# Designs tried in a protein design chat: miniprotein binders against q53ft3. Part 45

Target 1, 195 residues: q53ft3
Amino acid sequence: MFGCLVAGRLVQTAAQQVAEDKFVFDLPDYESINHVVVFMLGTIPFPEGMGGSVYFSYPDSNGMPVWQLLGFVTNGKPSAIFKISGLKSGEGSQHPFGAMNIVRTPSVAQIGISVELLDSMAQQTPVGNAAVSSVDSFTQFTQKMLDNFYNFASSFAVSQAQMTPSPSEMFIPANVVLKWYENFQRRLAQNPLFW

## First folded at step 5 (miniprotein)

Design mWa1
Fold by OpenDDE base, second read of step 6:
Structure mWa1 (fold): chain B 195 residues (1-195), chain A 94 residues (1-94)
Amino acid sequence: as target 1 above (195 residues)
Amino acid sequence: SKVRIRVEVRHPDGRTVEYEFEVESIMEAIRFAFQLALELYEEGAKEVRIEIRVDSEERMEEYAEFIIKYFELAGAKEVRVEVRDGKLIIRIRF
């Protein structure tokens, strides 16, 4: 029913079913993980009116599991990307996995999926910055592209004294590129979806 | 319409990993592909192949051009997009 993906690792398609409505993936060496993708395999949909609440657990300083709500997957949104790197320290919230005795090792975190009513899910608040919103993902991607472009363009920058005459080539002042970059960043900050 | 994404990742050690999932729209698929490719690159992937299966071939060329531009700006060394049989086949080398 569910898959779990960490970049650079094998995809996990065999969740441990710990209850009728609860599934768990183990994440070894979780400290090296920045993002996790949770997705439906497409074999079995959620029942009508139901979806999945996605939780992350890590061991606290005492070795006790701390569970946090990352976000949701549904038939309409069958995949989600979560940033977990910043969640390695924090307080746990109420979670459906708290009463379950899940055997864990200190270096292994867990992704838990709880099948729940959509109405109930709508009342829950995920931990901040866990769900990579479409807007945030676009912003981050765009920023990386901008930085890459700026770095690329600036690598060709020469002083006027260093310029070799090339009548067939047009030259753009570096300040123009910088102004464009600054203006683009400003627009991106105002409306990440302006483009 | 639902869009199926198939991802093939070539790792430096020669291993190939493949997985598939579904999203709501082609734009979501493209967005997801971008995000995933960037993450895989950061994790040391050398080559990523992404297939986006779309039911309609409408605007596939526009999407292809869009994909090329964005991945090039993102710092990909090589981006190839093929439109075949209702699929966008994206090959990215980092």
Scores: ipSAE 0.005, ipTM 0.200, lowest interface PAE 9.7, mean pLDDT 74
Fold by ESMFold2-Fast, scan of step 5:
Structure mWa1 (fold): chain B 195 residues (1-195), chain A 94 residues (1-94)
Amino acid sequence: as target 1 above (195 residues)
Amino acid sequence: SKVRIRVEVRHPDGRTVEYEFEVESIMEAIRFAFQLALELYEEGAKEVRIEIRVDSEERMEEYAEFIIKYFELAGAKEVRVEVRDGKLIIRIRF
């Protein structure tokens, strides 16, 4: 139900499900990554009262994961941009992934998404400066583009029946991107400041 | 009328494989090309060349811009689109 985007890399739409309510994306060569975008695909909304807590994990000097809470995604805010460059090494945030036997290589970071009660999420504090609220032109474009994509995709009620099973689940369906892009270009032509 | 698609893919081991398909429209050809390119990337392809024979060059600039943007969003390192000899030629590097 989630996607993960890093500029210059293939978009990931097939998270590894490590528990009933937990999903992970691998981020190889994470030291070269400045920003990560997490978004909902629009095919399946969160159940009422639920949302997703977004975590970032990197391997410490001993290869052990250090999890940090970056922020949240919800039905009302289905995408978020996070700055991971410059995150301090050290003690991780409280996280629900501690009991998981997640095996990883030293150069691979992970994005974790935990489906949680909205009330529980409200009590959590993300690491400082990870969420990008005051954005540059590129970050604003990426955020608006992904928000527009999610809203457009949701309006077309893309079902699992329209997704090619197995490896192709890693990619956003081509027809959804086609319709979104055509709509986006039309709206952009009418008002360039819309994006 | 039917649209013909020819795809040439180069794998990391130096192997080159060619495919040929026939579809009912240019938009169907583009969708099919997108799906095939992504599947070939999953199989380890590093370069994919797609040729779509078009019966009209109208709107080719729009198709080219859309194709480039789609593969950039999908994470391609380089995308080139060219129209010549009644063909829409797409070259993608992953």
Scores: ipSAE 0.000, ipTM 0.092, lowest interface PAE 14.8, mean pLDDT 63

Design mWa2
Fold by OpenDDE base, second read of step 6:
Structure mWa2 (fold): chain B 195 residues (1-195), chain A 94 residues (1-94)
Amino acid sequence: as target 1 above (195 residues)
Amino acid sequence: SKVRIRVEVRHPDGRTVEYEFEVESIMEAIRFAFQLALELYEEGAKEVRIEIRVDSEERMERIAEFIIKYFELAGAKEVRVEVRDGKLIIRIRF
């Protein structure tokens, strides 16, 4: 039903079903993980009116599991990317996995998916900055691309006095690049999906 | 329609990791491709190969142009997009 993906690792498609409505993936060496993708395999949809609450568990200073709500997956949003880096110092929230004695190994975190009513999910608040919305991910990616391009282009900037004649080359004023950058940022801010 | 994504990652040590998964739309597939490529770059990947199955040639061409443009802007050393057997094959070198 669910898959879990970490960059540079094999995809996990076999969740441990710990309850009728609860599934768990193990994440070894979780300290090196920045993002986790949770997705539906497309084999079995959520029942009507239900979705999945996605939780992350890491050991606290006492070795006890701390569970945090990362976000949600649904039939309408069958995948999500979560940033788990930096969550290590967070406080635990109420979670559906608290009563379960899940065997934990040091350095292994867990992703838990709880199948819940959509109405109940809507009342829950994920931990801040964990859920990378599709819009936010596109925005961040686009911003990084823009910055990269701008930095690259600017590295070739020379004053008119420094220009070496090259009849075969076209030159673009740096101000044009900057203006383009600013306009693009403005458009991105207005509508991250304008493209 | 469901879109299958295949990802091959070449690591600096020569190790190649491959994984496959399905998403609900081409736009989601593209989103994942971008995100994964970026993350893998940050993790030191040298080459990423992504296959996305698309059911329309017209869509593939438009998507290909889009992908090339974006990854070029992202600072990839080389971006190659090929259309073969109803798949977009994206090769990115960092």
Scores: ipSAE 0.000, ipTM 0.184, lowest interface PAE 12.9, mean pLDDT 74
Fold by ESMFold2-Fast, scan of step 5:
Structure mWa2 (fold): chain B 195 residues (1-195), chain A 94 residues (1-94)
Amino acid sequence: as target 1 above (195 residues)
Amino acid sequence: SKVRIRVEVRHPDGRTVEYEFEVESIMEAIRFAFQLALELYEEGAKEVRIEIRVDSEERMERIAEFIIKYFELAGAKEVRVEVRDGKLIIRIRF
């Protein structure tokens, strides 16, 4: 029902269902994550009057999960971008020399989605500065997807590929990839809601 | 460690063209598929089917939604991604 995206990582589309109305994504090595995108896959909408509350959880010093409300996704707002870097209790953020190279212990955080009544969701207050507006959320999500693709495409080394086209030799110029990327960005800038 | 990619392209005039490629890794196969699909879309292809033999179906299932969203953003009318029988199968209709 849901997807979770971190820039530079593979998209997660298989949430673990922990209750009839609760779903969880694991975020390994979460201290390296600044933003998380949560979105609906579009295959199954929420029932009328329902939506999803999005939570972020990390283990505290005692190993207990600390859940924080990030925001919401609904049929009318099916994707949201959350800034989680300010919510982490990372050693680097509290250390006087936060830029020093310190050996990091692997940590696993979680994104939780709770399917709730819209009236119930309206009574909750998300943590400050975690969510961005729906328009900004859509734009940032699209940009991160394009950046991820462009990095993949631009790093392709044709000289290491062994190509034997059967009917005819095909040449894929780098400028074709750039042309498509620029054209799409231009269209998005002109109408951010076209997707 | 070589990975085979099979591509079937249907053009607006109804003709079908098939290609077969060999690359050094699954990651290179995915990059190649993205670049090839962009080239074919720019060329006016009506439908593209890409088939890649993979070792990890679980890993490919995780990237499937990314592939779908990418091609939808690029203007595809329909994108289907299947992972089964050791293959990643991508069907794109423009």
Scores: ipSAE 0.000, ipTM 0.153, lowest interface PAE 10.4, mean pLDDT 63

Design mWa3
Fold by ESMFold2-Fast, scan of step 5:
Structure mWa3 (fold): chain B 195 residues (1-195), chain A 94 residues (1-94)
Amino acid sequence: as target 1 above (195 residues)
Amino acid sequence: SKVRIRVEVRHPDGRTVEYEFEVESIMEAIRFAFQLALELYEEGAKEVRIEIRVDSEERMERYAEWIILAFEIAGAKEVRVEVRDGKLIIRIRF
């Protein structure tokens, strides 16, 4: 039902369902991640009056997960971009050691999506500036994604050989992109309020 | 080689405004067009049409799928991409 995209990494479209209303994506090596995109695949809309609350979890200094609300996705706003660098590095936080943490905990974070009533979501407050609100920041991130997608497309068309994967470069299988695009087309057909 | 960009913007009041730019590469043209389209939409534009003209030998078709993906991630409601007469034509509706 959901997808998760990180600049420079393969897109994830298979969330782990951990409860009837809860889905999780794993983010290994999360300290290198600045932005994440969460989006609906367009195959199944939320039921009337429902939406998805998007959470980010990272291990604290004691190894305990800390869940923070980033924002929301709904049928009317099926994708959202979140800046998580400030959350994991201590930027904007009141953590005593800030970004200079000498002790390295296991670098696996999670994106969680909880299907909730819209009325319930309206009462919640997302944590510090996680949602990308400025057009400049949003444009810069998307331009970087476009560049990565073009590099992959160009490499895929030319190589005709086995691709060499790299975490710092966006390599997305053509089938995954086609599936995502088809899902967007289906969503447009199912939800006339999309425009 | 030089790449030319023509942007046509339709506003809610029915007024149409055109811009023309010149850049050094097709990728620079796409990045510039994307940034401009988002900025114009934030200023109230409802529809943006972008034409990118390059040498006829360039394989423009390969960019279409990635352009659609990028704009849809950015929140566009409709993205149409056409290749015609050596031009890459992008039409975006928000």
Scores: ipSAE 0.013, ipTM 0.199, lowest interface PAE 8.0, mean pLDDT 62
Fold by OpenDDE base, second read of step 6:
Structure mWa3 (fold): chain B 195 residues (1-195), chain A 94 residues (1-94)
Amino acid sequence: as target 1 above (195 residues)
Amino acid sequence: SKVRIRVEVRHPDGRTVEYEFEVESIMEAIRFAFQLALELYEEGAKEVRIEIRVDSEERMERYAEWIILAFEIAGAKEVRVEVRDGKLIIRIRF
């Protein structure tokens, strides 16, 4: 249902379902993370009248989890980017994960998504400066990740002249990666939240 | 030494096709596996399973991570990687 993305890390698509309406992603080495993208996979929408409240937790000086509301995702806004670098200290707020015994490991933060009524979500106030509302900021973040991927993929490309023909070998044009990249960029330009 | 790649492809019509080919190195195998999967995705494949014989599990896991990221960004619903019996197995569902 949900995905979690950190620049330079693997996309997480397997959230731990800790309750019928609650999902958790682990973020190892959270101190190095500046931004997190939370998005719907598009496989299962929210039920009518419902959305997701997105929370961040980190261990405090006593090792106890501190939870903070980052923002929201909905069927109409299926992705959001959050800045968490400035949230690694402070006081927690009321959160739906407090009653749950979630196993925590040192240096591992968590992203929690609680499926809630939209009306209830509207009454909640996210922590300041967590939600990056700028389309430009999101685009820049995504572009950086795309560039890293493209650079990686392109590093494997060989010219036809560099290929040694073998009857048992299949050859795949490197332009497949380029076409994918161009298509993704086009879609991103049309709608930065298309995914 | 030649490296063998086995590919299973599920097409939109429900047909499953299996084929195998050889490349000159493990690096070539990874490259071809990656490019092949992308091509198959663009062609509308629903599921792709790639099996590569590997001599270094650690190295293959690192490359597999990038493949996972790539396909997830591209819109894959699920990407799974496992290493067993000297083989890297990548399963991609679109």
Scores: ipSAE 0.005, ipTM 0.147, lowest interface PAE 10.5, mean pLDDT 73

Design mWa4
Fold by ESMFold2-Fast, scan of step 5:
Structure mWa4 (fold): chain B 195 residues (1-195), chain A 94 residues (1-94)
Amino acid sequence: as target 1 above (195 residues)
Amino acid sequence: SKVRIRVEVRHPDGRTVEYEFEVESIMEAIRFAFQLALELYEEGAKEVRIEIRVDSEEKMELIAEFIIRAFELAGAKEVRVEVRDGKLIIRIRF
């Protein structure tokens, strides 16, 4: 029902169901993760009045899980990007996973999704800065993805750009892939970083 | 698996620009989706039409999901999907 994407890693589309209403994705080597994208898959909506609370868990120095509420996904907002790089030393928030014993290795963090009533979700407060400006988070996530793919521009087998036929004169871009790559890198360099 | 992606973009000045891409894997298509969504949002695109062809319906639907999510995260106000002539067509409005 859910998908999880981390820059530089294979997408996960098969969450581990650990309870009737609880799903988990494993995140190995979590120290290298800045952002996580969580989204609903397919056309099956949440039941009426329900949504998903998204949690992040990492092992503390004693190997004990620390759960933090990142945010929510709902039928009206079925995708979200979360910044987790600033949360790895924080105290845990209230969460429905507290009683669960999930087997995992010491270096593995988890994304947890709990299907909950929308009224219940409205009373919860996500950890600060987890869902920072969507554009800024999206930009940082995309930069991390591209930074891990040395030859991303050459990953396109062919690129071609042309103006739709028009009575007026038109200009055809000479190199679309290179243009997008250069513009993207330039904009990422200009992204405001306040931490 | 080879994925062919055709993009048609309408800009605020009223002109329409077309792009065609081929990528070699599902992961490359996902990277492309996020890069494309950011690029077009930043450039002030008003409407975008994306056509996807790949060797299986399952792969086509998965790629479509990532494109939809990428444009949602980039601030698209409307995303519509349809299947026509063996290809997925996604229409986006910012």
Scores: ipSAE 0.045, ipTM 0.522, lowest interface PAE 5.7, mean pLDDT 69

Design mWb1
Fold by ESMFold2-Fast, scan of step 5:
Structure mWb1 (fold): chain B 195 residues (1-195), chain A 94 residues (1-94)
Amino acid sequence: as target 1 above (195 residues)
Amino acid sequence: SKVRIRVEVRHPDGRTVEYEFEVESILEAIRFAFRLALELKEEGAKEVRIEIRVDSEERMEEYAEFIIKYFELAGAKEVRVEVRDGKLIIRIRF
């Protein structure tokens, strides 16, 4: 139902379901992470009146998880960008992940998603300045999605020697592709929500 | 080392237009496909089909979920990704 993205890392789309309404992603080497993107896959919407509360946990000095509320995702706002770099020394938030209070490795954090009533979510306050909520947040999300895909694809080793070559009259010069890409970036900058 | 891309676009008036491109790598082909589909959506396309010739079908299947999610975020009403007959096939309905 959910995806989790960190710039420069493979996108995670297979959350661990720990309850009917609770999902968790592991974030190894979390001290190198500044931002995390949480998004809905779009295949299964939330039931009417429901959304997802997004939590971040890191291990304290005893290896116990400390949960903090970052923000929310809903059918109307199915993606959110969170800044976590400033949260690693804060106090824990009120959280529904009691069963996840297990000693963990010092370098592994988690993102937790709890499916909750929208009315309940509206009464909660996310910690600090975790959420990046603006027109820029959608642009940053799509840019990070592309960056992550490029990073994943860079691990791909495929021989192209066996492909049938295109006739010369069907070749598109590389500069045409570049110009088209630059035009798209210009349009995105002028209206980040044109998608 | 060149990668072939075939694009078929259906417009609101029922007109179908076909394009063919050649790029230097699979990574560049996927990047091109993402940008092209979004540009075509902006120009009013209703359906876009993109075919990329690939050597490893199993490897490309790993990208399907990401491709689907990307285009759903871009406003697609339906996205289908298939790998068959040596091709990565992306079908998008706006």
Scores: ipSAE 0.006, ipTM 0.194, lowest interface PAE 9.8, mean pLDDT 65
Fold by OpenDDE base, second read of step 6:
Structure mWb1 (fold): chain B 195 residues (1-195), chain A 94 residues (1-94)
Amino acid sequence: as target 1 above (195 residues)
Amino acid sequence: SKVRIRVEVRHPDGRTVEYEFEVESILEAIRFAFRLALELKEEGAKEVRIEIRVDSEERMEEYAEFIIKYFELAGAKEVRVEVRDGKLIIRIRF
């Protein structure tokens, strides 16, 4: 249902379901993380009238978890980027994960997603510095991800003369990947939130 | 060096079947895994686990991201990729 992405790390698509309506991602070495992207995989939508409240948990000086509301994801807004680097010294807020026995490792933070009614979500106030409101920051992050993908895909490119015949394999021309990249960049420039 | 692939398939009737293959490279293994998983999907498989023995962790992060994206586009309900003990483990639910 959900994915979690940290720049320079593997995408996580296997959330731990800790309750029927609650999902958790572990973030090792959280101190080096500036931003986290939480997104819907697009396989299972939220039920009608529901969305996801996204929380961040880090250990305090006593090793106890401090949970903070970062923001929301919905069927209409299936992805969000959050800045977590400045949250390490904040006070905890009321959160739906407090009663759950979640296994903790001192160097591991957590992203929690709680499936809630949209009306209830509207009454909640995220921490002010978590939402990346800067279009520029979002664009830069997306551009880095695109560049990473393009570079990865291009690293496998071979000329037709270098191809080993494999009748069972399908090949995609490198130019198709480039065209996709260019089109994506154009759309991103027009509307950074198009995706 | 030959790469070993183990595949576990859960069928709709609850039956689990295991397969084992050898291929010439990790890239070939990944391509094979993609093809096999899609074929199994067409045959009605509900869950597929693919284990690829890897000699190097080089580029495994990049491969994992690509694998996830590939199966998402293929309509998988869930994709999990992990690298553990010299193995690339892919779990796909259709």
Scores: ipSAE 0.000, ipTM 0.136, lowest interface PAE 14.1, mean pLDDT 74

Design mWb2
Fold by OpenDDE base, second read of step 6:
Structure mWb2 (fold): chain B 195 residues (1-195), chain A 94 residues (1-94)
Amino acid sequence: as target 1 above (195 residues)
Amino acid sequence: SKVRIRVEVRHPDGRTVEYEFEVESILEAIRFAFRLALELKEEGAKEVRIEIRVDSEERMERIAEFIIKYFELAGAKEVRVEVRDGKLIIRIRF
């Protein structure tokens, strides 16, 4: 149902379902993380009138989990980017995960998604610095993600002379990937929210 | 070195079938997995599980994102990729 993405890391699509309406992703080495993307996989929509409240938890100085509301995802807004680098200290708020004994490991933070009524979500106030408010931060995050993809794809590039004939395989020229990359960058520069 | 691929296919009638293949490289294994999954989709497969033996977990982590995006664009309902115990495990639901 949900995915979690950190720039430079693997996409997580296997949330731990801790309750019928609650899902958790583990974020190892959370201190190095600036932004997290939470998104719907598009497989299962929210039920009518429901959405997802997205929470972040980290261990406090006593090792106790501190949960904070980052924001929301809905069928109409199936993805969101959150800045968590500035949230690594502070006080927790009321959260739906407090009664759950979630096993935690040191240096591992968690993203929690609670499926809730949209009307209830509207009454909640996310932490002020969680929403990516700056176009620059969003652009930088997206650029890092794109660079990762491009570098990955380019690592498989071979010259025609190096190709082993495989009549059952289709090949895509490397310049097509480059053109896609350049086009995406151009569109991003024109409108960072074009996608 | 030869790479072993194990495939489990769930058919619409509820039958589960397992296949095992060997290919010459990890790159061929991934390409084969992509092709096979799409073919199985056309044949009406509901779920496909692909297991590929890997020698580098770090390399496979980068591949996982690509795999997910690829099958999402291919119309998969759900894609899960795991790297554990020297294996890349891909689960696709159509």
Scores: ipSAE 0.000, ipTM 0.127, lowest interface PAE 14.9, mean pLDDT 74
Fold by ESMFold2-Fast, scan of step 5:
Structure mWb2 (fold): chain B 195 residues (1-195), chain A 94 residues (1-94)
Amino acid sequence: as target 1 above (195 residues)
Amino acid sequence: SKVRIRVEVRHPDGRTVEYEFEVESILEAIRFAFRLALELKEEGAKEVRIEIRVDSEERMERIAEFIIKYFELAGAKEVRVEVRDGKLIIRIRF
């Protein structure tokens, strides 16, 4: 199974199965989304020789899906970060979802995962700069989020320490995690490349 | 004061390795634990158990859900967080 994460939103772990080998996540209000993280939950691996091709789809002016290949996830590379802010141009691509012709709500985009043979995936070309980095991208993203959390929490602890005689104790107040998440979301909205 | 971190790792070949570290603060310990767990996952670790001695169980309980969600996002099959006996205990199955 798969997960889908957008900064500032609840993580999605319940993909809709639309075919035996195809899974979809809905992305409402997609115009506000800059990056999407797609990852495997680790509960069920791909069968040997198989992987997942990751697609992004948005409705065109006629409500018809426009699918674009973003990249891949595999047992060896189970997570990837994709930049989607530049992919809303209306240009279609060759894709396994093309024959389905699903008409959707104008403000809702989709992430599609197609389970395919690794040999078939090797012959496909993802759109431009969609994939940030396949193997290390989630580790790097997670490290940056962790650094952001640590820096924010440290700043908060220092502010509180100014009121105390001793700076020897660093603490994590109940609201620090929420404030960190809000700050991270705000900064990401102002500058998507800050992370 | 120093904060003590104990880590147990179970590898795919069935062997278990134990590590012990010291850092300057609880927050440094949590940061280090997160970083180490992800590096161990890249090395193919199947299970990681992290114990951090804490000075406030109440504070650790307030961030337990964040720790769980963090490792779920990192691809863990199962994440358990316990705060007891002056320790924060994180168990992760990859």
Scores: ipSAE 0.006, ipTM 0.206, lowest interface PAE 9.4, mean pLDDT 67

Design mWb3
Fold by ESMFold2-Fast, scan of step 5:
Structure mWb3 (fold): chain B 195 residues (1-195), chain A 94 residues (1-94)
Amino acid sequence: as target 1 above (195 residues)
Amino acid sequence: SKVRIRVEVRHPDGRTVEYEFEVESILEAIRFAFRLALELKEEGAKEVRIEIRVDSEERMERYAEWIILAFEIAGAKEVRVEVRDGKLIIRIRF
């Protein structure tokens, strides 16, 4: 139902279902994460009047989870970008995951999604600076990401072509695609808002 | 020669419309396909099928995962990318 994307990591599309209405993604080495994207896959919509509350959890100094409400996803706004860098340690928000007080491995955080009534979601207060994007902004991000990929690949192909008088085929080895991905990850790490 | 792109669109009213385009390269064709599919989504298209003639199936197979991810992030309900019969085939359901 949901996907989770972190710069420099493989996209996760298989959330762990921990309750009938609760889903979790694991985020190892969370101290290196600046932004996280949560989105609906579009295959299964929320039931009428329902939406998803998005939470971020990290282990405190005693290994106990601290949950913070980041924002929401709904059928009308199925994706959101959240800034998790700079969130306060030891400060939690009201959350439905309190019964899941499981001691965690240090440096492993989680994204939690709780399927809730829209009316109940309206009564909740997200961390003020966490939500940074809308569906339109995320569409622009996706387009820019794809353009960056093809611009890099095209640049390499053109460089190859310039070395020969009459190129008839595109030559893009797997190594060039891997180097593009590494370069894209590096740019995201240096300026997470460049997308 | 120019690269040919064939697009088949199914609209909410049930009608199916076909288009043909030409671009200068395979990479331009892939970029055009992505932009076109997003535009068709905004026009209310339910399903889009895009076929691009390619000269190297092995190279195009390497793009499949990124194309799938891009459309899923853009809100597609189903995305299938296949390379066969000398074609890169992208099938999208919104």
Scores: ipSAE 0.007, ipTM 0.171, lowest interface PAE 9.8, mean pLDDT 66

